# Ledger of designs, part 24: VHH binders against q12xb4

Target 1, 267 residues: q12xb4
Amino acid sequence: MLDFVGLGLFDEKDISLKGLEKIHNADKVYVEFYTSILMGTDLEKMEMLYKKKITVLSREDVEQHAEDWLVDAKDSNVVFLTGGDTMVSTTHVDLRLRAADMGIKTTLIHGASIASAICGLSGLQNYRFGKSVTIPHPYVSNRGVRVVSQTPYDTIKNNIEAGLHTAVFLDIDKDKGYMTVNQAMEILLEVEGKLGEGVMVDRLAVGIARAGSPSPVVKADYIEALRDYYLGGPLHIVVIPAELHFVEAEALVKLAGAPEGILENID
Key: E = the ipSAE of ESMFold2; O = the ipSAE of OpenDDE; V2 = 0.75 times the mean of E and O plus 0.25 times the DockQ between their complexes.

## First folded at step 12 (VHH; framework vhh_8pnl_2)

Design V6 (at its last look DockQ between E and O 0.01; V2 from the best seeds 0.00; counts 0 for: pae E 9.6 > 2, placed apart)
Fold by OpenDDE, look of step 12:
Structure V6 (fold): chain B 267 residues (1-267), chain A 123 residues (1-123)
Amino acid sequence: as target 1 above (267 residues)
Amino acid sequence: QGQLVESGGGLVQPGGSLRLSCADAGFTFSSYRMAWYRQAPGKERELVARITSGGRTNYADFVKGRFTISRDNAKSTLYLQMNSLKPEDTAMYYCAASIKFTWGSYTTEYDYWGQGTRVTVSA
């Protein structure tokens, strides 16, 4: 048996009781920290609270060598832990499919998700969101050329045109670190500079830091102003709103410190 | 990606006036440094006037108060009002937009140019 367990948003205490029960009954517990990470805890604290040894899997272990550890689930109980909610990442879905191909039964124990948390924190309506996107860290090609992805810009543009908000996930890289809202704004503005389509000009943006923590930060402002706003430590995420309902606008002003001027733009 | 299009050039007598325009329906001018350049036959391209995103202006020495650069962000249009034109002002005039970003040790600059509009000052 393979149990996928979402750990929640911030620390070891965010796990559900059902998740904890699965861990207690497990013969082997694995965790991955490359799709998401709990910034309010560490492996030692997790093992101490859960009373179980946890093996950390690398990206390579999950994406290239999954069969090496999945096979244990054929004759024992294996738990696979992830930050946030399980099956949000396509990687998790892939694992579940691989397990199925191997004849391994799977179960899901859900955790708190950043996808819903951003709605709660900002006051934006969840049904108004379109396709989400991730901003990758820029990189230097083999030819020595700095490459900045335009995909986030295009996705946001398409959502705006459709009247939909965009959840913008920020890249996690072992070498480059956790992308900040500030860096994300800079990247989007850079792409705006290149394309000049006006998507990011005077665009309202919402920066969220440390969702699920005792001290989350939610700040809404125009993109250039938000670029210079300090949100504190990771993790960060960005929301780019489209047309706002009056309740959403009110929420952003009162809950996220958005400029009051946005209320004047509501029809 | 936007395209800058100049207009307003033509034939004018010495002492006359012209107003050049640069527009792009898909280009957001407000974020860019904008400028007018000119190139006379047999000469190198030279800066005429520049305006920052914040609205600060700078002019070439030969302008001497005769030309005014301005921008209308709502219309996404750049202007060059040219008064007291002289024969030596005869040239192809180009609109330019530029923006620069710095990321760590890397710097990226984007430059955009129009196709130009011809100004001829002759008696």
Scores: ipSAE 0.016, ipTM 0.296, lowest interface PAE 7.9, mean pLDDT 91
Fold by ESMFold2, look of step 12:
Structure V6 (fold): chain B 267 residues (1-267), chain A 123 residues (1-123)
Amino acid sequence: as target 1 above (267 residues)
Amino acid sequence: QGQLVESGGGLVQPGGSLRLSCADAGFTFSSYRMAWYRQAPGKERELVARITSGGRTNYADFVKGRFTISRDNAKSTLYLQMNSLKPEDTAMYYCAASIKFTWGSYTTEYDYWGQGTRVTVSA
């Protein structure tokens, strides 16, 4: 049997009681830290609280060599842990499909997801979100050219035109680290300078840091101002609102420190 | 400016075969979803095939059974084997890569594109 268990948002205590029960009954427990990471804990703290040895799987182990460890679920209880909610913003449905092909029964034990947490923290309505996007770190190609992805800009533009907010995930890279809201704002303004379409001019953004922690940061301001606002340590995420309903705008002003002037532009 | 490089295009007679290749642009190949698109003159760019980082494939209906997408992570290369080519397959073929799934993020868009390789199937 293979049980997928979501770990929630921040630390080892965010696991559900159902998730902990599955861990206690498991013969083998795996975790991956490449789709998300719990910033408030580490493997040692998790093993201490859960009283179970946990084996870390790499992206290659999960995506290319899954059968090497899935086989054990045919005759034992295997648990696979993921930060947040296992199937949200991951490709792990692929594992469930592979398990089904192998005749392995699977279950899902949900955890709190960043996708819902941004709604609660900002006051923005979940039904008002369009297609999400990730801002990758700029890089230098094999041809020596600096490459900055334009896809986040275009996605935000299309969502705004449709009246939809954009959840903007920020890249994590071994060498370049956790992208900050400040870096994300600089990248979006750089692309605006190249395209000149006005999408990022006088544009409101919401920066969120350490969702699920005892003291998350939620700050809304225009992109130019938010570029210079310190949000503290990782992990960061951005939301770009489109047209705001009055309640959403009031929430951003009262809960995220948005400029009061945004209330004058409401439907 | 594109950073992915396609090769293997050319002129072929109907019923012939070509194998297209696309080389990695210096990022971690195994972390990315990849695809082949094509664009005939005056037409919109259209999906031909895609492959997940784990090797699962998806094909457009008009090419299923004739084309095979594959990847070699060790060589950082994406392939498209094209068999039973028809004149309507004539197009510029592009490889594309999407943002890797990091931090639990996802996307349906492709961020990185090659400059394309021309495939011409004589009428």
Scores: ipSAE 0.011, ipTM 0.431, lowest interface PAE 9.6, mean pLDDT 87
ESMFold2 (binder alone), look of step 12: mean pLDDT 78; pTM 0.793

## First folded at step 14 (VHH; framework vhh_8pnl_2)

Design W1 (at its last look DockQ between E and O 0.33; V2 from the best seeds 0.00; counts 0 for: pae E 9.8 > 2, unsure alone 64.1 < 65)
Fold by OpenDDE, look of step 14:
Structure W1 (fold): chain B 267 residues (1-267), chain A 124 residues (1-124)
Amino acid sequence: as target 1 above (267 residues)
Amino acid sequence: QGQLVESGGGLVQPGGSLRLSCADAGFTFSSYAMAWYRQAPGKERELVARITRGGRTNYADFVKGRFTISRDNAKSTLYLQMNSLKPEDTAMYYCAASIGKWTYGSYTTEYDYWGQGTRVTVSA
């Protein structure tokens, strides 16, 4: 048996009771920290609270060599832990399918997800969101050219035109680190400078830091201003609102410190 | 948008084979879902094959088992083995990469980076 367990948003205490029960009954417990990380805890604290040894799996272990450890689930209870909610990442779905191909039965224990938490924190309505997107870290090509993805810009543009908000995930890279809201704003403005379509000019944005922590930061402002706003430590995520419902606008002002001027454009 | 580099294209007879490659562009290759697209003259760009980070594959209907997409993360290289080529397969073939955690590379707008393409011509 393979149990996928979402750990929640921030620390070892965010796990559900059902998740904890799965761990207690497990013969082997694995965790991956490359799709998401609990920034308020560490492996030692997790092991202490869960009273189980936890083996950390690399991206390669999960995506390239999963059969090496999945085989254990044929004859024993194996738990696979992830930050946030399970199956949010396509990697998890692939893993579950691989398990199924191996004849391994799987179950899901859900955890709190950043995908819904951003709505609670900002006051934005979940049903008004469109396609989400990830901003990748820019890189230097083998030709020595700096490459910046335009996909986030286009996705946001399309959503805005459709009247939909965009959840903008920020890249996590083992070498480049955790992308910040500030970096995200810089990248979007850079692309704006290149394309000149006006999508990001004076665009309202919401930066969220450390969702699920005792001290989350939610700040709404225009991109140019938000670029210079300090949100503190990781993890960060960005939401780009489209047309606002009057309740959303009020929430952004009162709960996220948005400029009061946004209330004037509400019908 | 990208600096991916395709290679392996050329002129082949109907029924022939080609192996396309997409080389590392300087990004973390293993973090991306990959795909091959093609565009024939006067036609829209269309999906040929795609592969997830975990190695699961999907093919366009016209492929019908003739093509195989694969990836070597150690070499940061994407491949497209094309067998039983037909004149209808004549096109510019593009490599594409997507980092989105919710995407499997279903649409062109989901890809962050593109190559410049390699030309495949199938003619007697």
Scores: ipSAE 0.121, ipTM 0.630, lowest interface PAE 2.4, mean pLDDT 91
Fold by ESMFold2, look of step 14:
Structure W1 (fold): chain B 267 residues (1-267), chain A 124 residues (1-124)
Amino acid sequence: as target 1 above (267 residues)
Amino acid sequence: QGQLVESGGGLVQPGGSLRLSCADAGFTFSSYAMAWYRQAPGKERELVARITRGGRTNYADFVKGRFTISRDNAKSTLYLQMNSLKPEDTAMYYCAASIGKWTYGSYTTEYDYWGQGTRVTVSA
């Protein structure tokens, strides 16, 4: 049997009681840390609280060599741990499909997802979100050319034209670190300078830091101002609202410190 | 949109073949999921074929075994072998790459980098 267990947002205590029960009864427990990082914990703290040895799987182990560890679930209870909610915005449904092909029964134990947390923290309505996107760190090619993805800009543009908010995930890289809201605003403004379509001009954004922690930060402002606003430590995420309903605008003003003037243009 | 460079397009008769190539000088292809897309004039861009980092392939129904996507990571080159070409295959063909990085448990199917396109014209 294979149980997928979500770890939630921030630390080892975010696991559900049902998830912890599955861990306690497991013969083997695996985790992957490449889809997300739980900033409030580490492997030692997890093993101490869960009272179970946990084997870390690499992205290669999960994506390319899954049968090597999935086979254990034929004759034993196996738990696979993932940050957030295990099937939300991951490709891990592929593991369920491969397990089914091997005759292995799977279950899902949900965890809190960043997708729902951004709605609660900002007051933006979940049904008004379009496609999400990730801003990758820019890089310099072997020929010295700076490469910046335009896909986030285009996704935001299309969502705004459809009246939909955009959840904008920020890259994590071993060498370049955790992308901040500040870096994300600068990248979007850089692409605006190249494309000149006005998408980022006078555009409101919401920066969110450390969702799920005791001290999250939620700050809304125009992109140029938010570029210079300190949100503290990682992890950061951005939301770009489209046209706001009055209740959403009021929430951004009262809960995220948005400029009060945004209320004057809402019907 | 980026450093990806397509080549191999051209004018061909129905039933003919073309081999498209996509190359980059700035990153290791083994770290990317790759795809070919096409766009006919006045139509939306559509997926033709994709290949994962691990080599799994997926094809649009309209190719019906006529096209083969492949990659050569040592040469940092992506290929699309196009056989039995039809007039409806006429389009600009684009190479795309996804870094496939995750944040907060999120992975989008959007491709981060695109080429400028190579024209394929299949005349009657």
Scores: ipSAE 0.006, ipTM 0.423, lowest interface PAE 9.8, mean pLDDT 87
ESMFold2 (binder alone), look of step 14: mean pLDDT 78; pTM 0.801

Design W2 (at its last look DockQ between E and O 0.56; V2 from the best seeds 0.00; counts 0 for: pae E 13.4 > 2, unsure alone 62.1 < 65)
Fold by OpenDDE, look of step 14:
Structure W2 (fold): chain B 267 residues (1-267), chain A 124 residues (1-124)
Amino acid sequence: as target 1 above (267 residues)
Amino acid sequence: QGQLVESGGGLVQPGGSLRLSCADAGFTFSSYAMAWYRQAPGKERELVARITRGGRTNYADFVKGRFTISRDNAKSTLYLQMNSLKPEDTAMYYCAASIGRFTWGSYTTEYDYWGQGTRVTVSA
């Protein structure tokens, strides 16, 4: 048996009672921290609270060599832990399918998800969101050219034109680290500079830091201003609103410190 | 948008085979879902094949078992083995990469980086 367990947003206490029960009954517990990470805890604290040894799996372990550890689930109870909610990442779905191909039965224990938390924190309505996107870290090609993805810009543009908000996930890279809201704003503005379509000029954005923590930060402002706003430590995520409902606008002003001027454009 | 480099295209007769390659552009190859697209003259760019980070694959309906997409993460290279080629397969073939952790790369807008393409011509 393979149990996928979402750990929640921030620390070891965010796990559900059902999740904890799965861990207690497990013969082997694995965790991955490359799709998400609990910034308010560490492996030692997790093991202490869960009263179980936890093995950390790399991206390679999960995506290339999963059969090496999945085979244990044929004859024993294996738990696979992830930050946030399970199966939100396509990586997890792929893993579950691989387990199924191996004849391994799987179950899901859900955790709190950043996908819904951003709505709660910002006051933006979940049903007004369109396609989400990830901003990748820029890189230097083998030809020595700095490459910046335009996909986030285009996705946001398309959503805005459709009247939909965009959840903008920020890249987590083992070498480059956790992308910040500031970096994200800079990248979007850089792309704006290249394309000149006007999508990001004076665009309202919401930066969110450390969702699920005792001290989350939610700040709404225009991209140019938000680029210079300090949100504190990771993890960060960005939301780019489209047309706002009057309740959303009020929420952004009162709960996220948005400029009051945004209320003037609301009918 | 990207610095991916395709190779392996050329002129072949109907029924022939080609193997396309997409070389590492300098990013972390294993972190990306990959795809092959093609664009024939006067037509829209269309998906040919996709491969997830974990190696799962799917193909366009017109492929019908003729093509195989694969990846070698150690070599940071994407491949497209094309067999039983038809004149209708004549197109510019593009390699694409997607960092999306929460998407399957079903649409062109989901891919972050693209190659310049390699031309495949199938003619008697």
Scores: ipSAE 0.056, ipTM 0.596, lowest interface PAE 2.6, mean pLDDT 91
Fold by ESMFold2, look of step 14:
Structure W2 (fold): chain B 267 residues (1-267), chain A 124 residues (1-124)
Amino acid sequence: as target 1 above (267 residues)
Amino acid sequence: QGQLVESGGGLVQPGGSLRLSCADAGFTFSSYAMAWYRQAPGKERELVARITRGGRTNYADFVKGRFTISRDNAKSTLYLQMNSLKPEDTAMYYCAASIGRFTWGSYTTEYDYWGQGTRVTVSA
């Protein structure tokens, strides 16, 4: 049997009681840290609380060599741990499909997802979100050319035109680290300078840091101001709202420090 | 000079074969979902084939059975093996890449990086 267990948002205590029960009954416990990282814990703290040895799998182990460790689930209890909720914003449904092809029964034990946390922290309505996007770190090609993706800009534009908010995920890179809200604002303004379509001009954004922690930061401001606002340590995420309902606007002002002037133009 | 560099295009007779390659990603290729798109003159760009980070493939109906998408993570290269080529396959072929982490867990239809294309011409 293969049990997928979500770890929730921040630390080792965010696991559900059902998740912890699955770990205690497991013969083997695996975790991956490449789709997200629990910033409030580390492997040692997890192993101490869960009272199990946990084997870290690389992206290659999970995405290319899954059968090497999935085979153990034919005759034993295997648990696979993921930050957040395993099947949300990951490609891990592929593991369920591979397990099914091998005759392995799978279960899902959910955890708190960033997808719901951004709604609760900001006050923005969950059904008013459009297609999400990730801002990748810019890179320099082997030819010395700086490459900056324009896709996040276009996605935000399309969502705004449809009256939909955009959840903007921020890249994690081994060498460049965790992208900050500040870097994300700079990238969006850089692309605005190139495209000139006005999407990022006088645009409200919401920066969120350390969702699920005792001290999350939620700050709403115009993109140019938010570029210069320190949100502290990782992990960061951005939300770009479209047209706001009055309750959403009130929430941004009262809970996220948005400029009070946004209330003057609510339909 | 572009984000991704395609190669392997050219002129072939109907029924012939070509192998397209896409490279020049300065990062771990296995972190990306990849795709091949094509655009014939005067037409919209259309999906040809895509491959997830985990290796699952999906093909447009018009090329299924004739084309094979694959990746070699050690060489950081994406391939499109094109067999049984038809004049209707004449187009510019583009490589595309998407960082799939933090998406809502479905196939992406938007890609972060694109190449400049390689031309495939299948003469009548």
Scores: ipSAE 0.000, ipTM 0.305, lowest interface PAE 13.4, mean pLDDT 86
ESMFold2 (binder alone), look of step 14: mean pLDDT 78; pTM 0.795

Design W4 (at its last look DockQ between E and O 0.07; V2 from the best seeds 0.00; counts 0 for: pae E 19.0 > 2, unsure alone 61.1 < 65, placed apart)
Fold by ESMFold2, look of step 14:
Structure W4 (fold): chain B 267 residues (1-267), chain A 124 residues (1-124)
Amino acid sequence: as target 1 above (267 residues)
Amino acid sequence: QGQLVESGGGLVQPGGSLRLSCADAGFTFSKYAMAWYRQAPGKERELVARITRGGRTNYADFVKGRFTISRDNAKSTLYLQMNSLKPEDTAMYYCAASIGKFTWGDYTTEYDYWGQGTRVTVSA
């Protein structure tokens, strides 16, 4: 049997009681760290609290060689751990499908997802979110030219036109590190300079740091101001609101420090 | 806080074998991903082999089946069995451990602890 268990947002204590029970009953426990990371813990703390050895799987282990470890679930209890909620913003449904093809029963034990946490922290309504996007780190082409993805700009534009907020995930790279809200604002403004469509002009953004921690940071301001606002350490995420309802705007002002003037744009 | 200590380096003829070891009595290897890196004079440090906590291994392309990384968690020892050695394998060899933070990447991880290295010289 294969149980997918979400680890939640920040540290080893964010696991649900149901998730912990599955770990306690497991013969083997696997984790992957490539889709997400728990900034408030480390592997030793996880193993100490969970009282189980945890085997780390690489992206290749999960995506290319899943059968090597899935087979154990035919005759034993196997747990697969993912930060947040296992099936949210991952391709891990493929593992469930492969397991089903192998005759392996699967279950889902949910964890708190960043997708819901941004709504709670900001006061923005979850039903008003459109397609999410990730801002990748810019890269240098083989010709030495800096390349910046325009996809996040286009996604935000399309959502705004539909009256929908955008959750904007920020890239993580071993060499370039955890992208900050500051870097994300700079990238969006760079693309605005190239496209000139005005999408990022006088645009409100919400920066969120360390969701799920004892002291998260939530700051709303116009993109140009947020570019220089220090939110502290990782992990960061951005939300770009569309037209705000009065409750959402009030929440951003009172909870995230948005300029009070945004309330004047509400019917 | 322990220190990773490599041993087993030395001078060897082309085609020969060496077994490198990395140990630290205060370091519980079973809880960490471990790796071997090497650095030849004037070159950048490069990954040789990595072994996850669960025993999954990754090798650089230049290994081509000649080296085997392994671990003995009961003895807190990491090994690199090096066979069919070539002059190009001449380098300082370092062991490394990933502690304290989770990292991204299918075949790489950030390592916080490093040994001082052991010399491997393959003479012709």
Scores: ipSAE 0.000, ipTM 0.121, lowest interface PAE 19.0, mean pLDDT 85
Fold by OpenDDE, look of step 14:
Structure W4 (fold): chain B 267 residues (1-267), chain A 124 residues (1-124)
Amino acid sequence: as target 1 above (267 residues)
Amino acid sequence: QGQLVESGGGLVQPGGSLRLSCADAGFTFSKYAMAWYRQAPGKERELVARITRGGRTNYADFVKGRFTISRDNAKSTLYLQMNSLKPEDTAMYYCAASIGKFTWGDYTTEYDYWGQGTRVTVSA
């Protein structure tokens, strides 16, 4: 069988007891670090605490060639580890479906999720969030053209029009590294410059760094100001609020250092 | 209890070819994912190529299409066809096996069995 186990937000100690139990009973343990990574630990520390060898899977291993290692779960106990909570990424759902197609029974052990952590850290209400989106790193096409995705901009725009907040995940790339809040702001402003729809002009944004750590940073400001704000080391995530409830606005001011002016237009 | 025995190594000139073989003894070959590693003097052991139980292959970046890994389950033998050999390919080449599982990445500790190695020397 195949057990999906969420590791939590920051280090090897964030795993649940049930998750640890699954690892102890596993014949093979895999982990992926491209959807999320535990910045407060490393593979050695994880293996030491979990008392199990862990094999790291690449994006290609998971997305293109999953059957090659999923087959292990047909006749043994396999654990698949991920940062945060499992099944947050569509990639994980795809894995589970592939396993099902192969006749492999699957179970889920949940971990702490950045999806809920951002609400706790910022004071924004979880039920007021719309579709989430990921900002990918810009890339150069085969034709030599720099490509910047507009999807995040459009998603945010649609949410704002619907009165919903947007969780904006930031890309993790083995070559380009961990996208920062600063880079994300730059990309959004770049797209704003191209489209000119005014969605990101003086837009309130929340940058969050190292959620789950002993020293998380939460900073709310307008995008132009946040672009230049140093949040420290990874991981980073962005929230773009829509219309704020009074309690949300107060929380952003008091907990995230938002400009007090945001309180003036709140009913 | 299983054993892997490499063969086919030797001295070859730059641009030449060699075909390495790895024969198993004492285990069910078809249940293993297989790989070739190499270790040059003073360097760490590095992955050259791997092949899954189902026959899917991948290669290290330095291979650049010069080498081909293959397997014959009926003969319980793993192969490495090496073409366009370079002096920098000089190394001890090892066969490795992982039972009922496939090892991703370059993790030597994930393999259950190793051969004694066969030496490949590329020199003018």
Scores: ipSAE 0.000, ipTM 0.224, lowest interface PAE 14.4, mean pLDDT 91
ESMFold2 (binder alone), look of step 14: mean pLDDT 77; pTM 0.797

